# Ledger of designs, part 3: VHH binders against a7h7h6

Target 1, 199 residues: a7h7h6
Amino acid sequence: MPSPAPSGLAPGFLVAAPALGDPNFAGSLVLMAEHHGEGALGFVVNRPGPVTVAEVLASVDEDLRRAAEANGRAGAPVLVGGPVQPERLWILFRPGGIGADAEGAVPVGNGLSLGGSRELLEALVRAPRGDPFLLLLGYAGWAPMQVEREVAAGAWVPLELEGSDLVFDVPLEQRWETAVRRLGLEPGGFLVGGGGASA

## First folded at step 19 (VHH)

Design c13
Fold by OpenDDE, look of step 19:
Structure c13 (fold): chain B 199 residues (1-199), chain A 123 residues (1-123)
Amino acid sequence: as target 1 above (199 residues)
Amino acid sequence: EVQLVESGGGLVQPGGSLRLSCAASGFKFSSYYMAWYRQAPGKGRELVAGINSGGSTSYADSVKGRFTISRDNAKNTLYLQMNSLRPEDTAVYYCATIWKLEVGSETYTIQKWGQGTLVTVSS
């Protein structure tokens, strides 16, 4: 699990520049969950994966699938969080009825928590308040100083994490553009100099 | 969106041959285990043959020596060569992919299916 301690680029977003040539991250918005001397960990939060929440839940427990269906959450896509460990499920959620550190979760910052346990999944799916959550498969990882180099090269533009609205309240297909605009840039004219770096 | 589209089914006489195809899209085909299942009338769905990402194959005892599963990763296509067909091979044949899912310390599987193609073996 990523460290809850904010450091450098985490918590925050990385906005992929158009020049970013890595197909895994082209047009991506990455939530940075961890950034320290040993590297960085983040999640692409705007790329739909090939499975739905319902399909994931059904594989875990059919009762959870039914609960999610009853709550209108079953149809949402599971996101591709990154190329590292693409089979591992991550849960990004906004604490509410469920605490920020519930069931082994760790706070990312600014109203976001991250977990990965079945217990957390079950708690969120069955939560009466219907607190929002995202399911992600895999994560993005950077070696020490790698993300800094990529940012310096213009592959990524850092964006401050100001609440969780960008993750939970903006449609998936609009998240990158919205992030670009929040940088004070226009999506159609967004050019960042530098090289093609890959995470 | 994941798509698995079977084709090649039809009517064949006992002893005949068919080749089924499954066109896959919406996922990295080459990375996943693929399989053929079949469901005969009034029976449950059963595994016929499987092939992992490395090309290793497995078969149900009932089809060993007669059926061959293969994959073309460049074409994102799964095949089932069926030889020496028997009336008991009559079934709807389904293409499937199986994905590993890790949730905490637990491991699960996700299965996705095609709509199936009918194979009828009859004189």
Scores: ipSAE 0.678, ipTM 0.883, lowest interface PAE 0.4, mean pLDDT 92
Fold by ESMFold2, look of step 19:
Structure c13 (fold): chain B 199 residues (1-199), chain A 123 residues (1-123)
Amino acid sequence: as target 1 above (199 residues)
Amino acid sequence: EVQLVESGGGLVQPGGSLRLSCAASGFKFSSYYMAWYRQAPGKGRELVAGINSGGSTSYADSVKGRFTISRDNAKNTLYLQMNSLRPEDTAVYYCATIWKLEVGSETYTIQKWGQGTLVTVSS
């Protein structure tokens, strides 16, 4: 029986080495969604942006803003997912029976999915049980072989995706440090030798 | 948190001049379109002037030739120089930034507003 193709860096995390100099990625934790011969795609999951969830929802439909206020998410920041297409909204969510098959949704692994449609956004915001989701603007992209070279040069340390707690339960400000400790390293305890992801 | 704080409003005689400032914080000011809007009593808000990240400007017909928008990216400050003021320029003036938002195949905008500064032009 043929085995599945071996996993690359996706699904998984990349943990920025402490001296990584690229301002788009310094101190970042990146969730890797795709990694294949044509490159890689990921999302910074610990960088709050200047846009709130309430503002995104009000721009789409004021009723959605009101629903988010009922769920206590009106003031939460939207994350800066990366420098590529910074106007494009992405939704990272844990499917709990709703939204899992939304048009254009892509599984990431370990119960995480990505989507970007208005239908998905509405379904998640109106869900009776408040299923977890995050909003992100933009993404990080790597050209063919680029992310592999950056890992080899020590710019990133891969971390296995074991669950969704780094994304949904750990506060933004603690995500990078928590990821470093899960690698068995001390924060600030490793040297940077590479560049960041390209736009 | 994005903050836009206007200053420089006040009472001025017709034909006079006034310079408005908007101090911006909480975002990379140099990368974004900035604008001045105004709202006269009993009216909706209207665009007065805009300036993009590259420095290109636009003006409402009613103020062209009298008002000048500018930005100082080193100070994160937007300006509006208002000359030859008229009573119909009386309004609350708002600093704003307008950001594009794409959700699926749909395009929306995010609008960020200051609290406004009152300009009154009268004798």
Scores: ipSAE 0.617, ipTM 0.807, lowest interface PAE 0.8, mean pLDDT 86

## First folded at step 20 (VHH)

Design d24
Fold by OpenDDE, fold request of step 22:
Structure d24 (fold): chain B 199 residues (1-199), chain A 123 residues (1-123)
Amino acid sequence: as target 1 above (199 residues)
Amino acid sequence: EVQLVESGGGLVQPGGSLRLSCAASGFKFSSYYMAWYRQAPGKGRELVAGINSGGSTSYADSVKGRFTISRDNAKNTLYLQMNSLRPEDTAVYYCATIWKLEIGSETYTIQKWGQGTLVTVSS
């Protein structure tokens, strides 16, 4: 009998298995922010979108764009966080100069916080220390028990959130592979079956 | 990378017709509002026609009844059929996509533009 799907996936990561057929999530690393009886919420943290940080900031305030340009962050892509509400901006950041609960933000865990206010965006962009942040559009959502079923089916492999390095310190194009390796698997291909993952 | 590439511009006589095309790539074309703008010499850029993701269209008063905006989502292409062209329609025509951005309770827009195509209406 297949092992039951792990519970308590948030905070944590979901690593897309190669067999995952959903184009929205193929090769994706998902940060799980919420997981409870009513469903789950997460963010793809390794998919660049067609919009840059500069473009987002320019749409809000040209001064913010200039600030980001001055600190070398303007050229970064805004990530596609998921297919749900693709117009809504989310902000993942590493608390430091800006507090974990600043401007309505909520701690995710292990050096990650999540927000979505203009005030937070402005604070992070203007922060003297240049604390890392990611801008994301949209999120990933799961209905009740859906993510558990998908994990059980081998679509996702859960990975513990031990720190924010996968989000901020690993290059975007390497995040998935790095996550796979942290699972003890090979990025070139792995199968999930029999209640576990195998290379 | 988002790309919008206009084509179909040229010289036409008054009363003539042209069809502009805009080839879009680098984003989910079918999901976004698309528009044609134009900029005449010495004038500002103005909206000519728009079409939302649902196919609803809008037009500037100056082109109503003469111009038709349409989209082919399968081809990722935006069109502007221009009939009964007038000298005052002479302009560089730009293809644009406008994206809604929501930050908290506030709404913003992001615009991306093509390079433009010149339409000259002259006898």
Scores: ipSAE 0.702, ipTM 0.892, lowest interface PAE 0.4, mean pLDDT 92
Fold by ESMFold2, fold request of step 22:
Structure d24 (fold): chain B 199 residues (1-199), chain A 123 residues (1-123)
Amino acid sequence: as target 1 above (199 residues)
Amino acid sequence: EVQLVESGGGLVQPGGSLRLSCAASGFKFSSYYMAWYRQAPGKGRELVAGINSGGSTSYADSVKGRFTISRDNAKNTLYLQMNSLRPEDTAVYYCATIWKLEIGSETYTIQKWGQGTLVTVSS
């Protein structure tokens, strides 16, 4: 008999169930950027870190920081995207004035693009249209079949990516709760049991 | 918000001792490199001592054998024990952490600094 194929969880979100206790992921909303037979990659999008956008920009070029501050684009915290490579900067943005694949960025679906280059960062800061972006340090990684097993065990609830508002419009502290409600669940407590045909 | 708050500075005679403390908050202290820097009047800021997350230490040649950096991860506190003080050690001492930032193929740093504590060594 054929082995079960892995489900496509990217693009999409994983919503941490209340019972998930891992300090890296408790209470998290994860944007899934890749999911394939060799594993999965995602970003926590609701955990602010100790680094600011202004600090990132100043480390690159003080003129860049000043340009971003003058246009109101430096005020956000950099997010903690996950425990893997926590010094690595990632850029998530909603393309508009600049293209979805500008400066090596990769479209991830439904109006979101992901990149990591200095050139992309500069382009977004200086873009006339003011395309929304956020910065993340580090990412979350899953070994082959790991994320599928965690979903089956009830650690995560998948949520379809139906626009980008959870990433750009919903305040950080409300993102997890908003995601839970979109699933038809109550944030104060829900149980997700392992089971069904997925393994 | 990251805060580094130094304390323990003051006036001391040559040959004396002083212990500086730095209370850290707003980040996972135990995971990061910590350092003491100093800035003498009219001079630039210089590294005095550093300690990584595993407890391995380094020192400027000018203080080696006289100063000891340490950390207490349970209290989120960095220390500098300063012995055999000399007038040349007179400076504002700063607690710092320096973080690596990787963007594409390039490496940058993010620097977090305290406000400093004054140490005056005078006969």
Scores: ipSAE 0.650, ipTM 0.829, lowest interface PAE 0.7, mean pLDDT 88
Fold by ESMFold2, fold request of step 22:
Structure d24 (fold): chain B 199 residues (1-199), chain A 123 residues (1-123)
Amino acid sequence: as target 1 above (199 residues)
Amino acid sequence: EVQLVESGGGLVQPGGSLRLSCAASGFKFSSYYMAWYRQAPGKGRELVAGINSGGSTSYADSVKGRFTISRDNAKNTLYLQMNSLRPEDTAVYYCATIWKLEIGSETYTIQKWGQGTLVTVSS
């Protein structure tokens, strides 16, 4: 009973299989924001980088850094979202008091929105409810049919986006493992398909 | 955590030489512009020399012909060879890197600094 090849991987996650060796993606959990005939776009959501939220905010306006520090949101690392345009900031957030399309942001689905403007950054830092957000540098891109072939080859396991908890509530170091468990797989090792030790 | 750790400073006589080293960690060293700055007592911090990821170098006029910046990407180490030292070269020398940050249509920078190493040239 073969399963058809997956299509429509966004919104959703890709969970890196243990055998995936590309240093940009080994051990990664990728949030897929776009997937169409022209290709796919996603963000690694479990890889901390060398830049902090405080450093980003201070570069824009020291007052923004101080506002974020006052509510405990300045010390987190900025994530490495992927190898494409590694200087480009992206903002992933869980709307609450800020609308899902505020300041040019676009909904990704199921409680997630994505933006990249200075105005959005300022609005999130200053929002009264303190809507959760993550900052990412760079993104992952796939050429037409590339992500489909990688899934079919067992490099990635798709996981449905049922909510935003993997992005905002699960600690960075546990996100990949948690995603693997939600697929019914063991984090210590799994094979995509009928590997020798599987039953 | 990004770390830049300078070493090689010390006391030298005028006309002497020193080589400074900066051990870098916590980022992909080979991809970034690296620089040496210095701060003399009572003065502001000034750029001494820079080297980009492709190996192209630049120097302050006051050190041209006497100082040489270099990098070893395999060892994640930045160097400054200082020859023909003068009393006015006395300063704390800092290793630095400057990173581009793009937010919407605006460009910003993030700067990372070492703790510094003291060079004293006795007159």
Scores: ipSAE 0.633, ipTM 0.825, lowest interface PAE 0.7, mean pLDDT 88
Fold by ESMFold2, last read:
Structure d24 (fold): chain B 199 residues (1-199), chain A 123 residues (1-123)
Amino acid sequence: as target 1 above (199 residues)
Amino acid sequence: EVQLVESGGGLVQPGGSLRLSCAASGFKFSSYYMAWYRQAPGKGRELVAGINSGGSTSYADSVKGRFTISRDNAKNTLYLQMNSLRPEDTAVYYCATIWKLEIGSETYTIQKWGQGTLVTVSS
């Protein structure tokens, strides 16, 4: 009896190869949240946007912004998660004091959960343990078989999601290069640019 | 970092004209709604004029026919041409951009503001 293969790219990362020319994704590290027969869904996790966490919180409730600033949690940029629905907020977090399925959140796996509700945002900001979270605007989507073709064509290199540290512990500007090193590659050798002085 | 820097304010006689500029940086200017607000002494901020990414404009009733908002997307600059100025137009004028934010089923806004430029209309 034939069975469809389970999702192979989610949970996981896609690391943009230098030949990827699409300005939405050049130099990006993408967290894959869903991958199934109808397509795939992911978030760019290394592209800071022009909105800060403080600004999101202030738009919701000024007391929430003040609570986050008092605990040093309001200064980070909101990330540009992708070109689809760029006004829609998503929340990635590492559960600890807040459960992995709190306020409608869905576990992604390997210490990551994903949500989008106001109630989740407030719970994370007010949590006594200070669970790490990222805010993202928009997402990336792939049609059926599209991401598989892009991987086969060398636009993306898959990286296993073995923990949440790449998302929460590695600084934004280092995430792509760290991912390349975890693939066993050197970032300088992975980049397009010709020969160089070291020949 | 988003910056909005206004210029062109000053002292002008009633019936005179001024042109305000707002230099924008740190975001894709051409994609966003831009607006001028003003705040008279002791009053709240009020919308003067807005312009969306497609060039469609709106105006407060008190300035229609006298003020013109425009944008130059190549220079990332917003303008307000103010003609037939009156003493009631005296205010600090602010450049702003307003962005939608959707959280769950709820809609909010993110607002970015300049530092303002003072316009004084007096003889």
Scores: ipSAE 0.613, ipTM 0.814, lowest interface PAE 0.7, mean pLDDT 87
Fold by OpenDDE, look of step 20:
Structure d24 (fold): chain B 199 residues (1-199), chain A 123 residues (1-123)
Amino acid sequence: as target 1 above (199 residues)
Amino acid sequence: EVQLVESGGGLVQPGGSLRLSCAASGFKFSSYYMAWYRQAPGKGRELVAGINSGGSTSYADSVKGRFTISRDNAKNTLYLQMNSLRPEDTAVYYCATIWKLEIGSETYTIQKWGQGTLVTVSS
C-alpha cells in the first residue's frame, strides 16, 4: 500500500524513487521551494545542463565571466532545474555576505535563498567571500495535490531539509545517492527510469 | 557536452552546389534555434540562415533564393543546401545553436559553435 501523502513538503527535498517514470526527473533530487494548496514548486538540484556558468555570465557581461573565472566558479555547469520555463534562470544561494533577501531574493529555508535577478547574479559573482550559488534553468511545478499523489504513489520520497549541504557541499553526481542514504536506503537498490541511478 | 560538427565543405565551381551538414549532440536539438554563419577571409562572421524550433526560416539577403536551411530533428542534423554558388560565398561556414536566456525581465542569448567547414567557390 502506498504511504499516506505527507503535507508540508517545502522547504524540503524530494528524492526520486524507482516508481518515478518521468524521464525529466529520473534519478533527481528536487529542492521543494513552495508547497501549498495551489500546488508546488521545486528545482532539480543534481542535473547538469549543457551550458556552463561561464557561458551564462558571458552572455550577460564578460566582466562577470572574468570575475567568476578568477574565483574558480566559471566552469561549473548550469543545472536543469525543471521542464517549466526552461529559459528562465534561477539562482539558489547560501546567504552570507549577501543577505537572504538581497536583490529581490526570497528565503527558501534552512540557509537557502532563491532569486532570479541580474543584480543578484552580479552580486553573488562579485562577492568577496565567494558565497556559493547554483544557477538553474527552469523549475519543476506541480498542480494542486499532484505532488502529494506522487509521493503517495512512491514516486518521490520526502527528505527533510537539514541545512544546505546537499545543495552546495555535496558533489553534483553524489547528491542523489547522499540523499538516498540519508533516508536510510541503499542507492544500489534504486533503479529510476530506464536505467540504474548512479551515485 | 554540446558538440556541433560541420561537414560537406569543399571546392566548387561558380554556379555549383554544395550541401552542408551539422551533426549536433549534447543537447535537445529539436528545442533550439539553429543557424548557419560564415566568415570570409578578412571579414567578420555573418549570419547566413536560421531556423527556429518550429521550422521557420530566415536568410541573409545575399543568399535568399539560393540557400536553403533545414533540419532533421530525428537525426539531430542541420543542413544548408547551397545552390548557384558564387565566389563571394567563399568562407568558413559555421553551425550554431542559439539559446534564449531570461534573467528577470532581461533576455540574453547563448551561442555555441562548430569548428566550421570551408567552402571555396572558384573557377
Scores: ipSAE 0.675, ipTM 0.876, lowest interface PAE 0.4, mean pLDDT 91

